VH-VL binders against o27280. Designs and how they scored, part 37

Target 1, 266 residues: o27280
Amino acid sequence: MDSMNVPEVLEIKRIVEESESVKTFIFSWDFRREVRPGQFVMVWDFRDEKPMSVSLIDPVRSEIGISIRRVGEFTDRVHGLSEGDLLGIRGPYGRGFELMGRDILLVGGGIGMAPLAALADEATARGMRVDALVAARTADELLFLDRLEAAGVNISTCTDDGSCGFKGFAHERLLTLEENHDMAAVCGPEPMMFQVMRILDERDVPAQLSLERYMKCAVGICGQCCLDDTGFRVCAEGPVFWSQELSRVREFGRYRRDPAGRRVPW
Key: E = the ipSAE of ESMFold2; O = the ipSAE of OpenDDE; V2 = 0.75 times the mean of E and O plus 0.25 times the DockQ between their complexes.

## First folded at step 1 (VH-VL)

Design lD11 (framework fv_libevitug; at its last look DockQ between E and O 0.36; V2 from the best seeds 0.00; counts 0 for: pae E 10.2 > 2)
Fold by ESMFold2-Fast, scan of step 1:
Structure lD11 (fold): chain C 266 residues (1-266), chain A 122 residues (1-122), chain B 110 residues (1-110)
Amino acid sequence: as target 1 above (266 residues)
Amino acid sequence: QVQLQQSGPGLVKPSQTLSLTCAISGDSVSSYSAAWNWIRQSPSRGLEWLGRTYYRSKWYSDYAVSVKSRITINPDTSKNQFSLQLNSVTPEDTAVYYCAKGDLYSEYFDYWGQGTLVTVSS
Amino acid sequence: QSVLTQPPSASGTPGQRVTISCSGSSSNIGSNYVYWYQQLPGTAPKLLIYSNNQRPSGVPDRFSGSKSGTSASLAITGLQAEDEADYYCQSYDDSLSGYVFGGGTKLTVL
């Protein structure tokens, strides 16, 4: 019997308000249960459960953090909780990011910075040179800048409205950054990730991209997590994929599907 | 740059304890992302991962099921090294033993020691 | 026997294409990345392919990896004399909670 599939009831130790719509929930963690940047956990509020990326991995304090954006009924209820309240956590699930080489580029959009913040901590602890491009629609939606700065990351910002850093989209900013990285990790809206992937492929920089698709079950037995034309299950084979794998997926960056299965443009 | 240097005896009698040491330079044995591994290679079994030790809030060790009852992998922070002890050896433990650095976040081994041939024979 | 299955030998002539297979199960290759190592005589293994199909800096593009279901493959195009070596696949096994290797394939360049 695999005990990772049974939720452990954990007390919320601290809550960090990252923005108007994002909070990080911090729990004590027993690191005999390995967790890697890019993995996710199932968060259970005793009524429903949803997958959430791990955004903080702190073995010195024996803590993990889970960053949650308010987007629906489940997340609205979770945002209403306080320090001392309980949540069920099971996992971790999925494959995490791999780190290799000396220089890494992180490209994050909105809540996609959450798994990349954990990765940045690991990469800097290894002595890697870390460049991060943090993108959002407005300055108020840029996430984890203080954590990245504390980790010694070289930060570039990009906002659609120009309220912080480069005015424009992440891929436009990327074109003005140096081209020499051993690898990249990318997480954010699919259209952003698609454009960034194209540039990194042209530069021959291997990239890992993290996807969140429809999820109903974290154990990989359901079809809700599948990508359109490759059959990859995000919860089983993802959420992290190499750029060469994603280049085979016609759906990636071009359209999504509504609950009825109809194609909807981004 | 990380280098791993092995030392230990090349001949061990059956039922005795096999003991090897791996000295680390260019990194700390207590580096929190690093995992310090022992891997052996024999003609009959090929490459076999034996176990690892690593530091998170405290020291942990993981061992392959096949050797778990008779193996210990220990860090030594003061000497910046880690060791392998394998008890009750049999001729089937004859192999080239490697120490290797991996990490907790990738599944490959990027730095290897030179290897030590250990023969278990009476 | 090893947990991952490789053919014990493979051969080719210079300029040819050769492939080396690696077969596992749902608890290892089916759920985890595959890595390939090249071992020259008298040396420790060297990482050749990581994460199914990625090459470390300095590895020629003649080497490529692939994974489908519970199996993986290493392909070498434009075979050269210096490619003569032992090749090992590696993954992680969820049921064993540990790393697993293939039995190795001795590649001979004729």
Scores: ipSAE 0.006, ipTM 0.498, lowest interface PAE 12.4, mean pLDDT 83
Fold by OpenDDE, second read of step 2:
Structure lD11 (fold): chain C 266 residues (1-266), chain A 122 residues (1-122), chain B 110 residues (1-110)
Amino acid sequence: as target 1 above (266 residues)
Amino acid sequence: QVQLQQSGPGLVKPSQTLSLTCAISGDSVSSYSAAWNWIRQSPSRGLEWLGRTYYRSKWYSDYAVSVKSRITINPDTSKNQFSLQLNSVTPEDTAVYYCAKGDLYSEYFDYWGQGTLVTVSS
Amino acid sequence: QSVLTQPPSASGTPGQRVTISCSGSSSNIGSNYVYWYQQLPGTAPKLLIYSNNQRPSGVPDRFSGSKSGTSASLAITGLQAEDEADYYCQSYDDSLSGYVFGGGTKLTVL
C-alpha cells in the first residue's frame, strides 16, 4: 500500500467521546489513498508524534477516524483539542487485517477494539456474520458497543470486575463460546492476546493479532519496533500478524522493549 | 493419552548420519500448538535440547545453536511421526536420545519417548 | 558444563526435608520460568514442577518449587524411599534461543 512519509495537516472534522478516556478524532480522507482496518497512522501534534490505529473507515462520508486513549502528555494535549483544530497525519502504515470465510470472531480488549471496530464495519458490509467479544476492566471502559450493535454485530462482553457481562478475562469467556468461526481477529493487551491465541489455535481457528510496540519511523528503518528472534518489524511486517507468525516470536506475551530498548515485562 | 515410541539404530560410525524416528499415538504430528522435540542426555553434556518441529499452517523447525548446522527434524504426516537426522557425527554425539512433546505456549516437556542409546564408534 | 548449575548430589533420611538448588543467569532463570523433572533409573525424565511452583496432576504436595532472582529451588518434604532419583531443573535461555537444563542432582535416601 502507498503511504505518506510527510505529515499532512488535517482539520479535525468531528470528535466522538467513546468513553471517559477515549476519543475518536474524525478527518476528511481522500480514499484514492487506500486504508485498511489494522493499519495505523502517525499522529503529529507539532510537538510529538505517535502511532494510532485507524478505528473508522467511511468511504461514503469520505472520512477516517482515529481513536486515542488518554494515557500521557501527548494524548493529554490531543484530548484538549477541539473540532476545527489541526493535526498532522502521515500514513497509513503497516499490514492490516485480511478477511476470509463467512463467520468471523473479533476479540478485543480496551483500546484494542479500535482497529477491530473498523474491521467489523468492513466484514458486515461484505455480508459476513460477525461475533465480537469485547473485554475491559470495567463496564465504563467497554468501547464501541453501540456502533457494533448498529452494524449488526453479535456482541459478548466481559469485564474484570463483572460490572458488565461475563466476570473474568477475555480468554475465559472465549472458552465458553461456540467454536464456529472461520477466522478470528484479536487486539488488546498482549497477555490477553497470548491466551486468546492459544485457545483459537487449539480450535484450529485461523487468527490474526495486532501488536502494539514503540514505533518511531513507521517505515521499517529505525528498528525500534523490531521483535526478538524473528526480526519482524511491527511497523512494516505488522502490526497485524498471523498466529503462526507470532508463535515464532519469543517475546510475544512475555515482554516488550521500551523506548530505550530495555526489556520490560508485561 | 499421548505416547511416543522411538526407533532407530543404536550404533553409528563417525562422520555418518544419526537417524531416529519417533512415532506418535494419541495425538497428531500436525496438531496445532503441539511441538515435537528431540533431547539428548550424556554424562559429559547432561540434558541437551536439540530442536523441534511443529505445524502452524506450514511446517517450522527450530534448532539449538550447538547442532544447527548438522541437524534436521522432519515430520511425516502419513505415518504420524517425526524424525531426527544428525550429520557428521563424532563420539561427542554419543548419548541417549529422547523425543518429547511440548507446545508453543509452554516451556516444558510433558511426554517423552523411551529413549534410544546411540553410540558413535568406529 | 550445563547452563544451569545444580549440586551433583543430595541426601536425606526418610521424613526429612531436602532442598535442591538451581542457579542460572539473567538470560534464563532471571527472565523465564523454571521447571523440574524427576528421572528414575533407566527411564525418561518426568515433569515434576512447572512455572516455578506449580504441580502437575499426580505429583504429591510434598514437592514444591520456588524461584528468586537467578536461582530456583526444589523442596521435598517428608522424604520417602521412592524419591531416590535424579532431579533436573530446566528453563529457557533468551541468549541461546533454546531450552536449557541443569546438570542434575542425584538424591539418595539413606
Scores: ipSAE 0.428, ipTM 0.794, lowest interface PAE 1.8, mean pLDDT 94
Fold by ESMFold2, look of step 5:
Structure lD11 (fold): chain C 266 residues (1-266), chain A 122 residues (1-122), chain B 110 residues (1-110)
Amino acid sequence: as target 1 above (266 residues)
Amino acid sequence: QVQLQQSGPGLVKPSQTLSLTCAISGDSVSSYSAAWNWIRQSPSRGLEWLGRTYYRSKWYSDYAVSVKSRITINPDTSKNQFSLQLNSVTPEDTAVYYCAKGDLYSEYFDYWGQGTLVTVSS
Amino acid sequence: QSVLTQPPSASGTPGQRVTISCSGSSSNIGSNYVYWYQQLPGTAPKLLIYSNNQRPSGVPDRFSGSKSGTSASLAITGLQAEDEADYYCQSYDDSLSGYVFGGGTKLTVL
């Protein structure tokens, strides 16, 4: 019971370079601890601990993959590790995506494609048709395209600079795509998710969105991951929320919080 | 062009219920991006937000704490309207009442009704 | 009493600059955007400034807004007779879980 909330020290089995800035770290995993797409883990490098997306869930090989973008001191240190090195892993935590219907749209921006790649694997395994809109600033930052294609996902791309696919924002590309999905799953920068959610809501497409907030405990005790208007804890009641749950969240799309708890505009 | 047209009685006795309606043209009360508000204005309190209603797969309402126990705001989709009911009024509820449209995600009110003076007198 | 504090009156002569203050707390202006409304006699309020310092289409550029800490201000340059009106600030208050307004400032153009 207590050991579930303490990091288990695991050896890095493999490292996959997904892009110049993103690596996937693969570990052996005992699936008595079930992992669902959209759940997260806390990664401990023996100095700091940060939430990270699970991007690969492979019960057949008994492996999970955790995708990490290099953006600061913690992720710089983790990116400097090699196969055989150790990391602490707590989790999984949070509410994952729920699949329903037979046609799903995935909309991912940057590293937000990580949990959606895991969801795509599960959706295709269930026999669903999967369309994915993969967004990034540049072509080199588009993630998981080969993996999604191999899984049979119908991929649309967009880049801010037009170097691959549609030139523009994800929500602008979405306006030109089919409207007849049974559900959508969205993960990426919160401004992108906000605009995408508005379009999906107008189309009456049920949507689940994965949110990030500052996390400390990951089990909902400390309150650091709470959303202002509802008291929802991203680590316990989320990180995945239905769009109808988010309709009452005033902060969504408007601001974020720094580690001191102050509101900072997007 | 969004327009809001208010109707309802201008005189209400103490302890009775104040009831107003706001008819919407140029938009739908069930528009996904809209929130439908009631705001009142008196010389002593100035402008005071009372509450709102909006549609997101189902209807939601938020009410100011000061009136939460007495207020109800309801949509009427068949008439494209929304209403205010304020129970157990006192002379302190005398004000000009406005309906107003806001964006669900914005914190401002960009379309206002014409205002209705409601006097609560003994 | 209003949650946000404004001076009850302000005045200026045509062509001059007038500033109207709006004072709040960490639970409202300190953490949230500020909005301003102009109310001409006998009419409903009209949005003048949104998101601290943005002007809607049709609002002259002589109106400007700013925010610092728990206070905000509306500035009117090149004051004109038609600017004589009541001005209200508005924000959201986290502790009240609702929208809050200033008490209003009656601007007189002398």
Scores: ipSAE 0.006, ipTM 0.503, lowest interface PAE 10.2, mean pLDDT 86
ESMFold2 (binder alone), look of step 5: mean pLDDT 93; pTM 0.941
OpenDDE, look of step 5: ipSAE 0.263; ipTM 0.738

Design lD12 (framework fv_libevitug; at its last look DockQ between E and O 0.02; V2 from the best seeds 0.00; counts 0 for: pae E 17.6 > 2, placed apart)
Fold by ESMFold2-Fast, scan of step 1:
Structure lD12 (fold): chain C 266 residues (1-266), chain A 123 residues (1-123), chain B 110 residues (1-110)
Amino acid sequence: as target 1 above (266 residues)
Amino acid sequence: QVQLQQSGPGLVKPSQTLSLTCAISGDSVSSYSAAWNWIRQSPSRGLEWLGRTYYRSKWYSDYAVSVKSRITINPDTSKNQFSLQLNSVTPEDTAVYYCARDHGEYSSSFDYWGQGTLVTVSS
Amino acid sequence: QSVLTQPPSASGTPGQRVTISCSGSSSNIGSNYVYWYQQLPGTAPKLLIYSNNQRPSGVPDRFSGSKSGTSASLAITGLQAEDEADYYCQSYDDSLSGYVFGGGTKLTVL
């Protein structure tokens, strides 16, 4: 019954254009409802409902932000909305990031920087040293650099085409970084996360990785987001997993599943 | 049950404005879960979406690139209807014109259609 | 010009299975749901399949849809004379920010 509650209808307080394809929608939030970095909400535009990661958690201003990439009918409709328009929000859901130690490495690819931006804010508020490796295909797809800099984060960038920072992939840039970290958090395309995880494992850096694959439910009642071998469900037991958990999953970074449940290589 | 009923002239001269109206029953034109569309069908172009209007906190309209400079789709809340205005028509605008609802119940599919109006553009 | 590609015609005999294909690109079918509509002569199109493979209330289970990559298919099993109609696929196109249709397939039963 509780999981069947109607979404709360909230007014879009502010919209931030992060790039040509990404916007952050900001809402007033009552923080008597806990929300943590790495969690997601269901966003309802009165016609469809989709899961979106929380990218801003600001208890001082009593605001949350949700960053949305334009990649389909639902997100194109939401991108067309204006400040003052209403959206339904249900949640939060999922397992958030856990912080430990004194220093953390963030590795984000594209829209994967969204949940990591919220994590960066919390880590800096706790007095941790935060290093971020921000990766994208092109300079125009790098996200949250201004926000990370304002928070005091040490930023490294890389782009596939070399249009900003290191020319190459996130894992190639990571190999040129020699600093030790107590932990890491990683979010982005699964092949990128797999390569990054392997390097962090060799350096004995525990990492948490955020997976949002095959998510078709809000509260973990469907089986479509289940991982091979372990039986983990992304929406129920994730989307955040420790690297130790994922290293035992045969499919992570190697293949995905089609609608018939068959393995398809990346 | 939702019903869409169309009205407007079936013959328009080249360079003039085509005007059609779609009256709605069984739903509100300002319903948050709906959008109100015009779609035309011709042998040369097949089915072609022209645009839509819908209400959230204010009225929105989206238009297909091919007609954007000539088209206006307007709601009329007092009469529970919406209209199509297409300026500077040419014989290429000859088609059967449908109004249609897209709605959240079936993932924004076109679930109810008007009866269709054949519009001939000729001198 | 149709953005989505369908064969212009298909045919079958009563009781047969018929499949109608719909081909698109990454900006439409590849990133969006596919819908199917049936149009009987002299009538408006009627929703047959939504969200790739779902049926609205009242549509017989002999109609089914599927999607793989940038292509979709409509399958009709146990073909009946009343299924003779035009069939249209539809999706949303990200680059156009609008709806797109296939050119239609005329299904003949006999």
Scores: ipSAE 0.504, ipTM 0.793, lowest interface PAE 2.8, mean pLDDT 87
Fold by OpenDDE, second read of step 2:
Structure lD12 (fold): chain C 266 residues (1-266), chain A 123 residues (1-123), chain B 110 residues (1-110)
Amino acid sequence: as target 1 above (266 residues)
Amino acid sequence: QVQLQQSGPGLVKPSQTLSLTCAISGDSVSSYSAAWNWIRQSPSRGLEWLGRTYYRSKWYSDYAVSVKSRITINPDTSKNQFSLQLNSVTPEDTAVYYCARDHGEYSSSFDYWGQGTLVTVSS
Amino acid sequence: QSVLTQPPSASGTPGQRVTISCSGSSSNIGSNYVYWYQQLPGTAPKLLIYSNNQRPSGVPDRFSGSKSGTSASLAITGLQAEDEADYYCQSYDDSLSGYVFGGGTKLTVL
């Protein structure tokens, strides 16, 4: 095994089209290298490198999956690839989700469901009861519904336009759910996560949230993914954080820093 | 498995500095997911958090308000340990002192503790 | 003098259910998670409950935690002789910017 800091050139074994804008790229994986839901890898297309969450972990098939949303030049190139093509993968990096208890709530928005889908597989395999609130802007942007259902997950859907499930935002749907859980895992747009976290805190449900920031080195050296005041590095101390940790992060739900270090409001 | 081993004198004279060291095994003092704490326990004051040190791209230290003016907690990466210094001690500082790890996986709980060190402040 | 308030003592017979209360304020329990520790004589505290109601590995399911408002509670079902110990609640206080503990409860198994 090469150093974790050196990309391994891997062949795309399979591509799953999740939606019009999201594809899952599946690779053979040596599970002597442990990977956890919530961790990310750096994907290298031999021109640029971007962090991507692991969305599939299959020790039986010796495979991992990375779900990528088409949002820019890098992802455009990657989406143009075919099975058999090559990508560089280095990692995994970061802190993944911790599973505790019997009943878990997953709240995901858009591509944020990627790491949560992997978590759902692990949780159900462990015999946990999993409820998932899957949110998106429209019905066609809801991800991993069939996969979650097959895993035995109880799914609630939420769409901004009401095209599927609850009409409204994830935190609004959450308010209509009375059931309590042992813990929650949250991933999606940061404003969504912020509101969801508040509700979960009020309900005394321990919550883990996965943050997204601009990451360059992925090893906690460059500092580009540092969160204000706390000094937390999303790539090292995260991307998964407990709600208590995020409560100390001033910028959480409010703004982020761009590659130039400028504050950009959410 | 993580182990914390404390060392230091058990007797300190008033106005002097209390110094203790906590050696870490099974984890790193610069761990990204941990904070390293000092907590003391006495019959009069119960359990009292004193402060912590931790690495997050740089070193941080947080101290309890009650001892902030007198306390220093320093990491030593070369020895994988961290220390406590408490200046100008009085008999009120007599207590069993513990080092403890605050681990993020357990949502900022103290999951590992040192064996404790009784420190008596007396002339 | 402890920031969090616990009863100084509790007791029960083997097999009984015992509850230990922990009262705080809006700046600590009201806004932060509660943790519980078991301390046997001459030993360091041991983490018993984290994040209000979660059990670490090795902690029996007889132990459970709950939180409501500015108060928390530790429940022990099927009380056993080995449960005789001191129990402490712990939280974080936003106003003090530090961790806070209860005064402890001595649990006696009769």
Scores: ipSAE 0.000, ipTM 0.483, lowest interface PAE 14.7, mean pLDDT 91
Fold by ESMFold2, look of step 5:
Structure lD12 (fold): chain C 266 residues (1-266), chain A 123 residues (1-123), chain B 110 residues (1-110)
Amino acid sequence: as target 1 above (266 residues)
Amino acid sequence: QVQLQQSGPGLVKPSQTLSLTCAISGDSVSSYSAAWNWIRQSPSRGLEWLGRTYYRSKWYSDYAVSVKSRITINPDTSKNQFSLQLNSVTPEDTAVYYCARDHGEYSSSFDYWGQGTLVTVSS
Amino acid sequence: QSVLTQPPSASGTPGQRVTISCSGSSSNIGSNYVYWYQQLPGTAPKLLIYSNNQRPSGVPDRFSGSKSGTSASLAITGLQAEDEADYYCQSYDDSLSGYVFGGGTKLTVL
């Protein structure tokens, strides 16, 4: 083919330790290639290639940051890298978040806060009031709190085990929070997103939710990232969807899973 | 409770078309949460996934590369069933054929299977 | 030839622990969930383990699954006579764009 989708080999400029299991890898980036919050990149370690969320978009410094949770062999190898080491990056891909109104609610679970941190930076730069509900299983997995605070975001936290903030699930904490937002952006475990979406729908808050699926080509040709109900390809039509689009998807929220992938009752 | 009931001939001559039907009870062939599969089992090849069909605002089908040039899987919504057609069969297509549902509840695992149909391809 | 490799047989006595291995590649087990099925003689396979290590309702907790790299394992503790069956692992293969199975392991309870 005349067009090529080849990873660009980039030097790791800086590594930020976000938690014991999450690192953000910072790269110089040519912003003639536009990047929007909610888009993803394919990260190549010269053996394998995986999709990763963009968590930092800084055109002033000409930098992007990619946050990676250590969950398997690929991410173990990437976490073993140092500043100056090389990774291949291709992208960005997918549909990002749209901002509207003056007041936005962010609801993030675990690594799902990565794209929301990028969105928070854009929203605050546009003069929006930003509230964030940051959820995790444990305090050690609450991500980006210092960055969000420095940006002027109003933070609420919850942990499943009660080690920090509200003890319980994100949707339970959400019920105790203000109901007056113009929009919401949600990213995290699908059971969390389903319950949060229901509450936001009841409150008439327009919501955009970011989904994950397995990806191979990242350009929508292989079909491996499809949502069963609609034929939507997460890599091409998503990963960000409006709640109205997801309400037509029976697979979404069919049952809950905790962040470890275990089935939980409703 | 979901049940899958297979029907079709057990003997097919080489070069002809193998045709089987799977009738569904307790679920709909157009269920958004499900996909409808054909899987075969033989001593020489073991279990082999052949393909599936499913409805997500329109009908989709995915076929294994090993048979993609010869296979068709069709739904019949009025009868609540789906079919397998495998063209130009050879003795290597002799197997027990199963229909199976995959469902989102268990991450697209095969949770319900038909009873199996032994199909012999011989002259 | 099955895409995933299992030992053709395994055995144990009642009360013992037995494990059944399943070996694949980066295009299947290395990147995708592993499932396990039990097949009794004359019947279709039935789901035993999904998503590497999860049990569907009704499967006793003496069955467990695990995954490491490109390999997976089914463990049965407190082996019982009714566990005598064939066991198959299954995954999705990215390069084949489809589901793939192991060759099966015949478990004999002595």
Scores: ipSAE 0.000, ipTM 0.400, lowest interface PAE 17.6, mean pLDDT 83
ESMFold2 (binder alone), look of step 5: mean pLDDT 92; pTM 0.936
OpenDDE, look of step 5: ipSAE 0.000; ipTM 0.467

